VHH binders against p53848r504to814. Designs and how they scored, part 32

Target 1, 311 residues: p53848r504to814
Amino acid sequence: TYIMAIFNATPDSFSDGGEHFADIESQLNDIIKLCKDALYLHESVIIDVGGCSTRPNSIQASEEEEIRRSIPLIKAIRESTELPQDKVILSIDTYRSNVAKEAIKVGVDIINDISGGLFDSNMFAVIAENPEICYILSHTRGDISTMNRLAHYENFALGDSIQQEFVHNTDIQQLDDLKDKTVLIRNVGQEIGERYIKAIDNGVKRWQILIDPGLGFAKTWKQNLQIIRHIPILKNYSFTMNSNNSQVYVNLRNMPVLLGPSRKKFIGHITKDVDAKQRDFATGAVVASCIGFGSDMVRVHDVKNCSKSIK
Key: E = the ipSAE of ESMFold2; O = the ipSAE of OpenDDE; V2 = 0.75 times the mean of E and O plus 0.25 times the DockQ between their complexes.

## First folded at step 16 (VHH; framework vhh_ozoralizumab_d1)

Design p2 (at its last look DockQ between E and O 0.02; V2 from the best seeds 0.00; counts 0 for: pae O 11.8 > 2, placed apart)
Fold by OpenDDE, look of step 16:
Formats: sequence, structure tokens, C-alpha cells
Structure p2 (fold): chain B 311 residues (1-311), chain A 120 residues (1-120)
Amino acid sequence: as target 1 above (311 residues)
Amino acid sequence: EVQLVESGGGLVQPGGSLRLSCAASGFTFSDYDMYWVRQAPGKGLEWVSEIYPSGGNTKYPDSVKGRFTISRDNAKNTLYLQMNSLRPEDTAVYYCVKDLTYLGYTFDPRGQGTLVTVSS
């Protein structure tokens, strides 16, 4: 299991209210500490740098501002002699293709896109042009301002656009018996699959893609928990769909899965913790659960403690 | 604020043609996949067509394939749907949609729609 450390280079962060927004040197020192904490237990660490908050209803910084916040820092990280570079994987949290381009130039390894390519038509092309880059394809609906209203998953298109569904090592009868209970994860899988196909059609390679079911994005707190529990289904999910008078088979099986439950509101809803930072202990528990259900990578704020949970 | 305004609907005879338009504003039109969906009387929303941001890739369900053509003009922030060989079963309110999750039957945002009636 890989640990992805969240580093918010923005005054509007998911949870820390811009605590890490400072000059490059100060930020770098914080990152060095994060790396040290992670690498104490893990062979590698992913640092996910965000220059723009992507939480629902967050104010979006301009592209220029996002670049200003993130790219110099990423460059500084990659050039740092105080970091074991071979053990540090760099990620940028962005849905903007231009930001991704700039980040790639300075040495990022991963593009973490919460939109799954929905927010920028050029993202897949950028990824395709850089076959060495990994792309996290996240599930969401709508945009940052509308996604919270789009958490309805009760309708199902089976028999129309989707012809068949498959869950590896799960018999059809069992799937049918669980049909109503698995509508969410199957829809998430199908929608991820659709984005996947679009990525592939744009030249992205399968080996570049990780999937994220998008905890907290167009999901209720209950749905987030359900998604975590149904990761085994997602990891073994495939389906056929009609495309251009042909049937296309989409297979998500064995694709790496990232989950980012850290300090999320759904945790707060359960624990009654209003302050995101108070959710760290519960986050550790949820992280353990994520791994138990088959997550390959977990995105977290509290690297030190979550590293222990992962190990 | 995202705004979508559909137009071009009307009454047409079976076998006839219509061209729908959708004027988009409030977002970067050229960055998004766009969709047409329709809702027939007493039925749910149905996906009708998809077009990629560049316009080079389009998708249709079998129900309209070969008859409908989706296109877009990114410079004008306008989406089009050319409907040929119309059938009575094509009668519906047609919507242009920015964020389609048709597998979950969520279509938002969309405009007020434009009514297409195919009848003899």
C-alpha cells in the first residue's frame, strides 16, 4: 500500500485552512518532515501538492495562481538534496491540463485529477503525451459547485447503454441478489469506465491510470462508507457498453485504487467532529478499513499516524 | 452561473427534420463534453447524443444512430442536434446537458428544454 501525503499549497485547503501556505523554503521543510515520517515505515512516499482547493463549493484559484503556488514548490522538492529522490514520488492535485503540463516539466510523476478529465478537455491529451506519467482518474459528477447535488444513484442503465456487468469471482445470482445494494459502486464503476474509455481513446495507456471512486465528491456520507465497503466490487468490475455500433468491453479489474478519506466530512458526520483536524484519529481507522477492503493507495493528511495504520 | 438555452423544437411530420440548438454560458464550453438528452411524456430522461470537447468524437444510442447528428461550435458556445427521419417515438422535450451521468440518470445542468413533437 502506498501512502500519499497531502500538501496544500493554498490558503483554502481541505482541512488546515492554509496552514502550509508559506514561502517555498518553509514549505519544503514541512515536506521534508512529512517524507521523513512516512519513510520511517514505508519504502516510498507520494507527495500530493495542491495549489487549488478542490473540495466541494470551494473557491477556485485561477490557473495562474495555482501555478504560482504549486510549480515552484514541486520544482524545489524535486531538486532538493535533502530528500531521497528515489523514494519520493511527486503528485500534483489538479484538474487543469496546463498546470499538469507545467508540473510535468518540473518533475511530477502523478497527475491527480478529481474530475476524471471532465473539467479540462485537454487533460487526457497531456497525459497521453507523457506516457511515463501516472494519472489518477477520479469519479465525480458535475463541477465543484454542483457535485453535492448530484448524489443520486438509484437509477440504473443496465439493458440500455450497459449490456452486461461482471464481477470477477462473483456469480451472477449473487450480483443480482445484491443489485439494489450495489447500485452506487456499479454506477461509480461504470462512470469511471466511461472516463477510462475516453482516456484510452485519447491515447492514454492503461498502465498510466489509477482510479479513485471520489470519496466526498457527489456522494453523501453514507455513500462514502458504502463505496469503501464495495471496493472489492470496483476492483473486479467490468461491463459491456454499446459504442459506435459495437460492443465495447470495459475492464477495471486489477487497476490500482486510491482512496482519500482523510479528514473528510463524512467522518465528521459520524464522530461529530466539526474541526477537520480532530478527525485524524478516526481517519486512521478509516484508512485501515480502506486498505482492508483493497485500496492500493491512501491519500492522507496525517502522514505520521496514518503510516502506522497502513503498516 | 451555468446557463443552457435550448431552441429549435416544434411540430414536424414523421420523416421530417429539425435542428436543435443550445446556447451555453457561464462555463468554458470548449472544455466539456456536451450531451443531448430527451424526456418523452411519461418517461424518464434518455441520453440521445454525446460530443467530445473537440467535436471529433460523437456517440449515439442505437435508437437515434444514423438519424441524429450532434455537433458543436466552440467559438459560439453552441451545441447542435440535427434530427433527421424523425419518428413519433422521438417526441420529447430535448435538453442539452453539461454534466451527464447517464448511467446514474443524472443530467445536470440543463436548460428548460425544447419540445419536439413528431405527429402526422
Scores: ipSAE 0.000, ipTM 0.232, lowest interface PAE 11.8, mean pLDDT 88
Fold by ESMFold2, look of step 16:
Structure p2 (fold): chain B 311 residues (1-311), chain A 120 residues (1-120)
Amino acid sequence: as target 1 above (311 residues)
Amino acid sequence: EVQLVESGGGLVQPGGSLRLSCAASGFTFSDYDMYWVRQAPGKGLEWVSEIYPSGGNTKYPDSVKGRFTISRDNAKNTLYLQMNSLRPEDTAVYYCVKDLTYLGYTFDPRGQGTLVTVSS
């Protein structure tokens, strides 16, 4: 299982009169410490740099500001002689194709797009032009301001276009027994599959794509728990749908899965009235559950404490 | 060069049976999922079955489930489709498919296929 450490490249300066260089130096030092802590316990680490908040209802930085916050930092990380560059993988958390283009120029390895291409129609073209770049295709509905209102899931997200569904490498009797309880994860699989088709149609290669069911994006807190429990279903999901008088067969088997449970609101619902120290432990237990259900990558804020709680 | 040669089609009455074969060469047959796909006159491609490399975990759309059985003989590099209780709507050219294209969802028939005609 890989660990992806979150780093927010914020607008807060260390000094309001300081140089831009000083801000990057402070952030780089924090990243070096984070990497060393992670590499003490793991063979490699993925650093996910974000210059724009993706929390529901958050105010979005402009594209120009996102570039200013994130691109010089990525360049500095890649140029550092204090980091074992062969063990540090860089990801940028962005839904903007122009930010992704700039990050690729300075040596990023992964584009982490919470919108799965929904927010910027040029994103897939950027990924397709760069076959060496990994792309995380994440599930959400609507936009940052509307997504939490779109958490109602039906038996078939894509209506009559879906012809038939399958769950591979899972006991078929188990699926039949859980049919009504799996509506959510099947809908997520269908919508990921539709966006996957669009990515492929735009030239993105299957080997570039990792999938993320999008904990906290268009989901209630109970739904987040269902998704974590049902990761084995998502990892083995396939379906057919109509396309131009032919069938399209979409197969999500063997696609790597990312989960990002850390500091999402649903942890607060299951841990309310628990102090900050005990909430850190509860977060680690959720991360361990994600790994136990088959997540290939987990995205966390507190790498050191989450790593300690994984037994 | 990947080669897939379908055979066993023909004219059959409704309710009849046919067994299709697909001889495979140019790749390690036992490593791949295999599929049967059909194209009815004037229609697009329709998936009709899937089988895993081991020969287990077969899948079928409802239109043929219970009537068609996919199987494979990895020692002979051969894929089979047993078709029972045939209906006029089963009339199609049937293709053996080795894998999805690099697109991951489009079937890519490589052979000429074998014509199955179900008519009185």
Scores: ipSAE 0.005, ipTM 0.425, lowest interface PAE 11.0, mean pLDDT 78
ESMFold2 (binder alone), look of step 16: mean pLDDT 81; pTM 0.829

Design p3 (at its last look DockQ between E and O 0.35; V2 from the best seeds 0.00; counts 0 for: pae E 14.9 > 2)
Fold by OpenDDE, look of step 16:
Structure p3 (fold): chain B 311 residues (1-311), chain A 120 residues (1-120)
Amino acid sequence: as target 1 above (311 residues)
Amino acid sequence: EVQLVESGGGLVQPGGSLRLSCAASGFTFSDYDMYWVRQAPGKGLEWVSEIYPSGGSTKYPDSVKGRFTISRDNAKNTLYLQMNSLRPEDTAVYYCVKDLTYLGHTFDPRGQGTLVTVSS
């Protein structure tokens, strides 16, 4: 299991309380500490740098501001002699293709896109042009301001848009019998599959793609828990659907899965913790669950403690 | 180098049967899902069947379900497709593939394929 450390280079990213370091050196020192904490137990660490908050309903920084906040820092990280570079994987949290381009130039390894390509139609092209880059294809609906209103996942009948469904060691009839219980993860899988098709059609390679079911994005707190529990289904899910007047088969099997439950609102809902930082302990438990259900990578704020949970 | 060599194709009458084979080399065969895909004249690639590494799970589109059976022998690095109750619409070049994207789209390599012609 890989650990992805969240580093917000913005005053309003997720729930870090607006703590932001103004200078690159200070930020770099913090990152060095994060790496040290992670690498104490793990052979590698992913640092996910965000220059723009992607929280639902958050104010979006301009592209220019996002670049200003993230790119110099990424460059500094990649050039740092205080970091074991061979053990540090760099990721940028961005849905903007231009930001992705700039990050790639300075040595990022992963593009973490919460929109799955929905927010920028050029993203897949950028990824396709850089076959050495990994792309996290996340599930969401709508946009930053509307996604929370789009958490309704309807039942569907086979024979419409979806022709067939497959889950390893699960009969189709069994899936039908569990229709109400599994409709969410199946829909998430299908919609991820649709974005996957778009990515592939734009030249992205399958080996570049990791999937994220998008905890906290167009999901209720209960749905987030359901998704975690149903990761085994997602990891073994395939389906046929109509696309461009043809029937296509999509197989999500063996695709790495990332989950990012860290300090999320759904945890607060359960624990009654209003302050996101107070959710770290519970996050550790959820992280353990994510791994137990088959997550290949976990995205977290509290690297020190979560690294222990992972190990 | 990954190599896939299909065989077993031929001319058969409607209702007839054929068994295709695929000899795999250049990779750990037992670790990978394997697929059969086909391409009919003038049409694109179509997914025909999938089998998991252990052989315990198989999948088929409705178009061939109940008629085709995919199997594998990991000890022999061989993939098979038993085709029964063949129909004219099954006429195609059949390919064994390792790296499937969607709708039978694959990364190279794939074999030369084997032609199956169903005609009265």
Scores: ipSAE 0.458, ipTM 0.788, lowest interface PAE 1.4, mean pLDDT 90
Fold by ESMFold2, look of step 16:
Order: structure tokens, then sequence, then C-alpha cells
Structure p3 (fold): chain B 311 residues (1-311), chain A 120 residues (1-120)
């Protein structure tokens, strides 16, 4: 299982709110410490750098500010002699194609796009032009300001265009007995699949793509729990749909899956009644559950405490 | 160059059986998912079956499930479709197709196909 460690290069990710950013040397030292913690227990680590908050209702930095916050840091990480470069994978958390393009120039490996291409129509073209780049295709609905209002999954958004659904694992047959309880993960799988097809149509290759059901993006904390429980369905999900008098087969089997369970709002609901000295352990148990249900990569805020749960 | 040659079609009466073959060359056959698709008169392409590289997993739409069986012989680079209990609505040109991931959501038949006609 891979660890993706979150590093926020934004004012709202530091204490004192409204502070301007720390200097690159300080940020690099923090990243070196994060890598040391992760590599103590794991063969490699992914650092996910964010220069613009993607939290619901957050104020969005301009494209120019996002570049200024993130690109010099990525360059400094790649040029550091303090890091085993063959064990450190760099990701940038951005939904903007021009930011992705600049990050690629300075040596990023992964574009982590919470919008799955919805927020920037040029993103798939940038990924397709750079076949060495891995792309995380994430599920959300609406935009940063509206997504919390769109967590209604009682109906399938793709409706009658879906012809048939398949799950490819006999162990998942027990989950099929509860089809009314799986409507959420199937809805997410279909919407991811539609975005996946659009990426393929724009020249992105299947081997470039990881999928992310987007915990906390257009989902309630209870829905996050359902998604985590039902990761085996997502990892074995395929379906057919009609398109222009032709049938399209969408196959999510064996696609690597990323989960990000460590969001403050979600963790807060799960741990509200837990003793303060046990809170770090409870957080680690949630991460371990993601791995137990089949997540290939987990995105975490607290790398040191979560790494023991991941092993 | 990738070559896929379908054969085994013909005229059969309703309730009859037929076995289709697809000879593959120009790629490492055992590395790829393989598919059968069909095109009925006046209609677009329709997916009929899927098989994993190992042959260990197969999938079918409801329209043919229980009547059609896909199989492969990786030593001979050959894909098969056994069709039983044939119906007039199975009348179509049948194509074998390799791998959907490179081609996106569109099936890309490369051969001439093989015509199956089901009528009395």
Amino acid sequence: as target 1 above (311 residues)
Amino acid sequence: EVQLVESGGGLVQPGGSLRLSCAASGFTFSDYDMYWVRQAPGKGLEWVSEIYPSGGSTKYPDSVKGRFTISRDNAKNTLYLQMNSLRPEDTAVYYCVKDLTYLGHTFDPRGQGTLVTVSS
C-alpha cells in the first residue's frame, strides 16, 4: 500500500490564519521530516503538494498564486540531496491545467485532480501529452462552493443510459444481496466511469489513471463510511452504456484506488466520543479499514501515526 | 500489424448451434482481454462477450447469457464463441475485438467479421 502525505502550501494550512507562506527552506525541512517518518516503515512515499485549498467553501487562490506557492517547492524537493529521489514520488493537488503543466516541467510525477477534469477543460490534453505522468481522477459534483449540497445519491445520474452492471468477484456476491444499500458506490462508480471515458477519448491512457471516489467531496460523513465499506465493489465494477447507437464498456477492474479518509470534518464525527489520548489510534484504525477493504493508496495528514496502522 | 480473422458463421435454424473462431496475429494474444461484438442489420455495434487473458473470467450481457460461451486457446492464438439456442434476433455480423482500454469506449473491429443468419 502507498502512503500519500499531504503538504499544504497555503495560508489556511498554517497556524495563525492569514499568515503569508513560510520560506522554501522551512517547507523543504518539513517535507524531509515527513519523508523520514514514512520511509521508516515503507519502501516509498508520495508527497502531495497543494497550493490552493480544495476544501468546501474555501477561498480559491489565483492560478498565479498557486504556481508561486507550489512550483518552487516541487523544484526544491527534486533538487534536494537530503532525499532518496528514487523513493520519493511527487504529486501536485491541482485542478488547473496550467499549474499541472508547470509542475510537470519541474519534475512532478502525479497530477491529483479532485475534479476529474470537470473544472478545467484542458486538463486531459495536458495529461495525454505527457504519458509518463500519473493522473488521479477523482469523483465530485458541482464546484467548491456548491458540492456539499449535492450529496443526494438516491437516483442514478446516468439513468437509462446504463445498460448493465457487473461485479467480477464471487466474494462481492454477498454485497449484491444488499443492492439497495450499494446505490451510493454504484452511482460513484458510474460517474467515475463516465469521466474515465472522456479522459480516454482525449488521449489519456488507462495506465496513467488512478481512481478516487472523493471522500468528503459531495459526500456526507456517513456516506464516506459506506464508500470505505464498499471499496471492493468499486475495484471490481464495470458496466455498459449506450452512446450514439453503440455500446460502450467501462471497466474499472484492477484500477488502483486512492482514499483520503483523514479530513478533519470526517475524522471529527468518527472520533467525537473518543478519549483524547486515544484519538490518534482511532484515526489510524479508520486508515487501516481503508486498506483492509482494498485501497491501494491512502492520503493522510498525520503520516507518522498512520504509518504503523498501514503496515 | 494486428490481424483478427473471424470464421464459422453461416445459416442456421432457430434453436440451432454454431461455433465462431477468431485467429489472431501481430500482437501477444495472451496479454489481452478479448471481446466478441456484433452488428445486426440496421443497428450499431453491440457487445456480446468478454474474456480475461487467462481465460478464467467471462462476462455476457443478459441478451445472450446462458446461451453463448466465450473461450480462448492462448497456445493457438484463437478466440471462440459457442452459440447455442440461437434466435432470429441473433442474426448479425460477429467481430472479435482486442482490448478496449486503448480505444476508449468505442469498439474497433479490425476484421471482415463472420455473418450469422438465424432463420427457418
Scores: ipSAE 0.000, ipTM 0.292, lowest interface PAE 14.9, mean pLDDT 78
ESMFold2 (binder alone), look of step 16: mean pLDDT 82; pTM 0.831

Design p4 (at its last look DockQ between E and O 0.01; V2 from the best seeds 0.00; counts 0 for: pae E 14.9 > 2, placed apart)
Fold by OpenDDE, look of step 16:
Structure p4 (fold): chain B 311 residues (1-311), chain A 121 residues (1-121)
Amino acid sequence: as target 1 above (311 residues)
Amino acid sequence: EVQLVESGGGLVQPGGSLRLSCAASGFTFSDYDMYWVRQAPGKGLEWVSEIYPSGGSTKYPDSVKGRFTISRDNAKNTLYLQMNSLRPEDTAVYYCVKDLTYLGWTEFDPRGQGTLVTVSS
């Protein structure tokens, strides 16, 4: 299991209130600490740098501002002699293809796109042009301002857009047996699959792609929990789809899965913690659960404690 | 180098049966899902069957379900497709493939030359 450390290079961060918004040197020192904490228990660490808040309903920084906030820092991290570079994997949290391009130039390894390519039609091309880059394809609906209103996942009948579905794991042999209980994860899988197809059609390679079911994006707090529990289904999910009078078969099996539950509101709904920072303990528990259900990577704020949960 | 060699195709009457074989080499056969796909004249690729590495799980589209059976012998690096109750619409070139993740696309697009199955009265 890989640990992805969240580092917000923004004044309006998801959960830390912009505590890491400072000059490059100060930020770098914080990152060095994060790395040390993670590498104490893990062989490698992923640092996910965000220059723009992507939380629902957040004000979006301009592309220029995002670049200004993130790219110099990424460069500084990659060039730092105080970091064991061979153990540090760099990620940028961006849905903008130009930001991704700039990040790639300075040594980022992963593009973490919460939109799954929805927000920038050029993203897949950028990823395709850089076959060494890993791309996290996340599930969402709508945009930053509308996604939370799009959490309705309808039941669907086979024979329409989806012709057949398949799930294979130790407990699920026939999806039809659980169709009413798994509508959400199957919809998420299908929509991820649709984005996957578009990525592939644009030249992205399968080995570049990780999937993220998008906890907190177009999901209610209950749905987030359900998604976590149904990760085994997602990891073993395939389906056929009718598109333009043609059949498409999509197989999501063995694709790495990232989950990012850290300090998210759905945890607060459970624990009644309004302050995101108070959600760290519960986050640790949820992280353990994510791993238990088959997550290959977990994205977290509290690296020190979550690293223990992971180990 | 990944090599897949299909065989067993031929002309058969409606209702007849054929058994296709695929000899695989150049990769650890037992570690991979294997698939049969087919391409009818003038049509695109169609997924026909899937089998998991251990052989313990198989999948079929409704178009062939109940008629076709996929199997594998990992010791022989061979994939099989038993086709029963063949129909004219089953006429196609059949390919053995690995790493099928998107119909018409594989990571390395490993296919053999295929084997032609013609179902005609």
Scores: ipSAE 0.027, ipTM 0.536, lowest interface PAE 3.4, mean pLDDT 88
Fold by ESMFold2, look of step 16:
Structure p4 (fold): chain B 311 residues (1-311), chain A 121 residues (1-121)
Amino acid sequence: as target 1 above (311 residues)
Amino acid sequence: EVQLVESGGGLVQPGGSLRLSCAASGFTFSDYDMYWVRQAPGKGLEWVSEIYPSGGSTKYPDSVKGRFTISRDNAKNTLYLQMNSLRPEDTAVYYCVKDLTYLGWTEFDPRGQGTLVTVSS
């Protein structure tokens, strides 16, 4: 299981003491420390750089500001002689195709797109033009301002477009005892699959794509837990659907899966307590559960402590 | 369709008590955090209380802590707010809200008509 370490290049503001946004050297030093902590226990580390907040109702940085915050840092990381470049994989957390283009020019390896192409219709073209780039296709609904009201998975959003569904090549209709329990993960799988076929239609290759069911994006706390428990279903899910005036088979089997449980509010519901030390312990237990259910990559804030849980 | 119906409001003297109820339908009530929020005349929404699905964890802002008690009966799909030692500043329309949060934030989207509580002599 790969560890993806979150690095926020999103400043809160200037401090009362007149401090300015942290310079590139300070950020690079933090990243060097983070990489050393991760590489002590792992063969490689993925650094996920974010220049724009994806918190619900957050104010979105302009595209120009996102570029200014993130691209020079990615370039500095790739140019550093203090990092083992063969062990450091760079990801940029962006939903904007122009930001992705600029990041690719300076040596990023992964585009981590929380919208799965929903927020920027040019994203898939950018990925397709760069076959060496890995793309994380994440599930959400609506936009940053509306997604929190769209966590209703009792009905299938794609409805009649879905013709037949399979888990491990068994028709789901033959598994009556699982149909009612798996509506959530199947809904997520279908919506990921719909975006997946749009990516393929735009020239993105299957080997470029990791999928992310989007813990905390348009999901309640209990839905997050159900998704983690049902990762084996997602990893073995396939279906037929009508799309682009044709019928297609969408097969998510063997696609790598990313989960990002770290510091989400739902951890407090699991422990019934939000104390900081108990949250850190609970995060480690949730990370271990993600691995146990088959997650291929986990996205975390606390690399040092979570690395021990991953092992 | 999610339905939340508030009741139990009315006129009360300062220092008095009221118990609000919220009847829930259209979702599995026992799976969700529930909230009370209120809207005083001419003001925005204010969070008043939160309760976990089990009923065992409750939270309150300082403005009502020690005076208000949230509870739930999952068998009856009903949320309650016991309001004691009421003050004129507690005058508001009270709404119950289902938790819609997903990234560590709670979004309040009242769906019912609410129930008016008026505290005056």
Scores: ipSAE 0.000, ipTM 0.181, lowest interface PAE 14.9, mean pLDDT 78
ESMFold2 (binder alone), look of step 16: mean pLDDT 79; pTM 0.805

Design p5 (at its last look DockQ between E and O 0.11; V2 from the best seeds 0.00; counts 0 for: pae E 18.7 > 2, placed apart)
Fold by ESMFold2, look of step 16:
Structure p5 (fold): chain B 311 residues (1-311), chain A 120 residues (1-120)
Amino acid sequence: as target 1 above (311 residues)
Amino acid sequence: EVQLVESGGGLVQPGGSLRLSCAASGFTFSDYDMYWVRQAPGKGLEWVSEIYPSGGSTKYPDSVKGRFTISRDNAKNTLYLQMNSLRPEDTAVYYCVKELTYLGSSFDPRGQGTLVTVSS
């Protein structure tokens, strides 16, 4: 399982560690420490840099401000002689295609887009034009300001274009027997699949894509638990749909899956912890559960503590 | 043009056996995962088996495990399904399905299928 370590280059004082407006040299030193902690226990590490908060209802930095916060830092990381560059994978957390373009110019490896292309219609074109770039296609609904109002997942209501669905070679043999229990994960799978087909139609290659069901984005706390328990369904999900006046078979099998349970509000509810720092301890237990259900990558704030819990 | 032609279905008594065949043409058969799926009357498609390109790995749902065996002959571009100990609930139209991943294939074309009816 890969570890994706979160680094926020933002002035956000809650949930994300609380360091504000550090200069690039200080930020680079923190990242070197994160990498050392992760590489002590793992063969490689992914560093996920964010210059704009993606927390629900957060105030969004301008595109120019996001670039100013994140791009010089990514460049500094890639130019550092204190990091084993062959073991450090860089990701930028952005939903803006122009920010992704700038990050690619300075050597980023992964574009982590919480919107799955919903917030910027040019994102897929940027990814398609750069075939060596990995893209994390995440599930949400609406936008940053509306997403948590959209957590009602209707019983089989998405896309009248959905014709048939399948769950392959899993412990769930009789989908009809479990249909009420699996409404959420099937809706998430269908929405991811629709966005995946849009990415493919725009020239993005399947080998560029990781999927992320988006814990905490347009989901209630109980829904987050259902998603974690049903990762095996998502990893074996496929369906047929109408696309561009043709029928298409959408197959999510064997796509790498990222889960980001760290410091999400629902973790505190589960563990009776209310403080974001205390959620880091609980996150270790939830991360182990995510791996047990089949997550290929986990996104965490406290690499040292979570890595020890994963072993 | 990609073609998949299913055959070998028919009427069989409970406990009987049938062997289905799928003749493939228009693509490099040995490069693809292959699948059997079935559709009972008035029902959706159900996955029945899968086989890796080399033939070395096969998978089945519990409903058919131990009774059905998928195989392939890459030299003849042919996929097979051996169905033993057939039950009335196995009654369906059976389809051969090419791997439907990106880069080379869509869910279409689907052949006409081959009907398997299990009844006394």
Scores: ipSAE 0.000, ipTM 0.125, lowest interface PAE 18.7, mean pLDDT 75
Fold by OpenDDE, look of step 16:
Structure p5 (fold): chain B 311 residues (1-311), chain A 120 residues (1-120)
Amino acid sequence: as target 1 above (311 residues)
Amino acid sequence: EVQLVESGGGLVQPGGSLRLSCAASGFTFSDYDMYWVRQAPGKGLEWVSEIYPSGGSTKYPDSVKGRFTISRDNAKNTLYLQMNSLRPEDTAVYYCVKELTYLGSSFDPRGQGTLVTVSS
């Protein structure tokens, strides 16, 4: 399991209230510490740098501001002699293709896109043009301001939009018996698949893609928990659907899965912790659960403690 | 280099049967899902069957379900497709595929294919 450390280079991050917004040197020092904490137990660490808050209903920084906040820092990280570069994987949390381009130029390895390409139609092209880059395709609906209203996942019948669906080690009859209980994860899988198809059509390679079911994005707190429990279904899910006036088959099997439950509101809802930082202990438990259900990568704030949970 | 060589195609009457084979080399066959796809004249590629590495799980579209059976022998690095109750609409070049992105898109690598013609 890979650990992805969240580093928000913004004044209004979702969870730390801009704690890491400082000059490059100060930020770099914080990142060095994060890396040390992670690498104490793990062979590698992913640093996910965000220059713009992407939490629901957050104010979006301009593209220019996002670049200003993130790109110099990424460059500094990649050029740092205080970091074991071979063990540090760099990620940028962005849904903007231009930001992704700039990040790639300075040495980012991963583009973490919460929108799955929905927010910028050029994102897939950028990824396709850079075959060495990994792309996290995350599930969401709507946009930053509307996604929370789009948490209704309807039941569907085979033969409509979805012709067939498959889960490894689960026959169709069993799946049908569980139809009502698995509507969410199957819809998430299907919608991820739709974005996947678009990515592939734009030249992105399958091996570039990781999937994220998008905890906290267009999902209720109960739905987030359900998604975590149903990761095994997602990891073994395939289906047929109509696309471009033809039937297509999408297989999500063996695609790496990222989960980012860290300090999320759904945890706060359960524990009654209003302050995101107070959710670290519970996050550790949830992270363990995510791994137990088959997550390949976990995105966290508390790297020190979560690294222990992962190990 | 990955190589896939399909064989077993031919002319068959409606209701007849054929068994296709695919010899795989250049990769650890037992570690990968394998697929059969087909391309009918004037049509795009169509997914026909999937089998998981262990062979314990197989998948079919409704168009061939109950008639086609995919199997594999990992010791021989060979993939098979038993086709029964063949129909004229099954006429196509059949390909063995290592990687399937989605139906009608990228199916790489694949072999030269083997032609199956179902005609009375």
Scores: ipSAE 0.028, ipTM 0.547, lowest interface PAE 2.8, mean pLDDT 89
ESMFold2 (binder alone), look of step 16: mean pLDDT 81; pTM 0.826

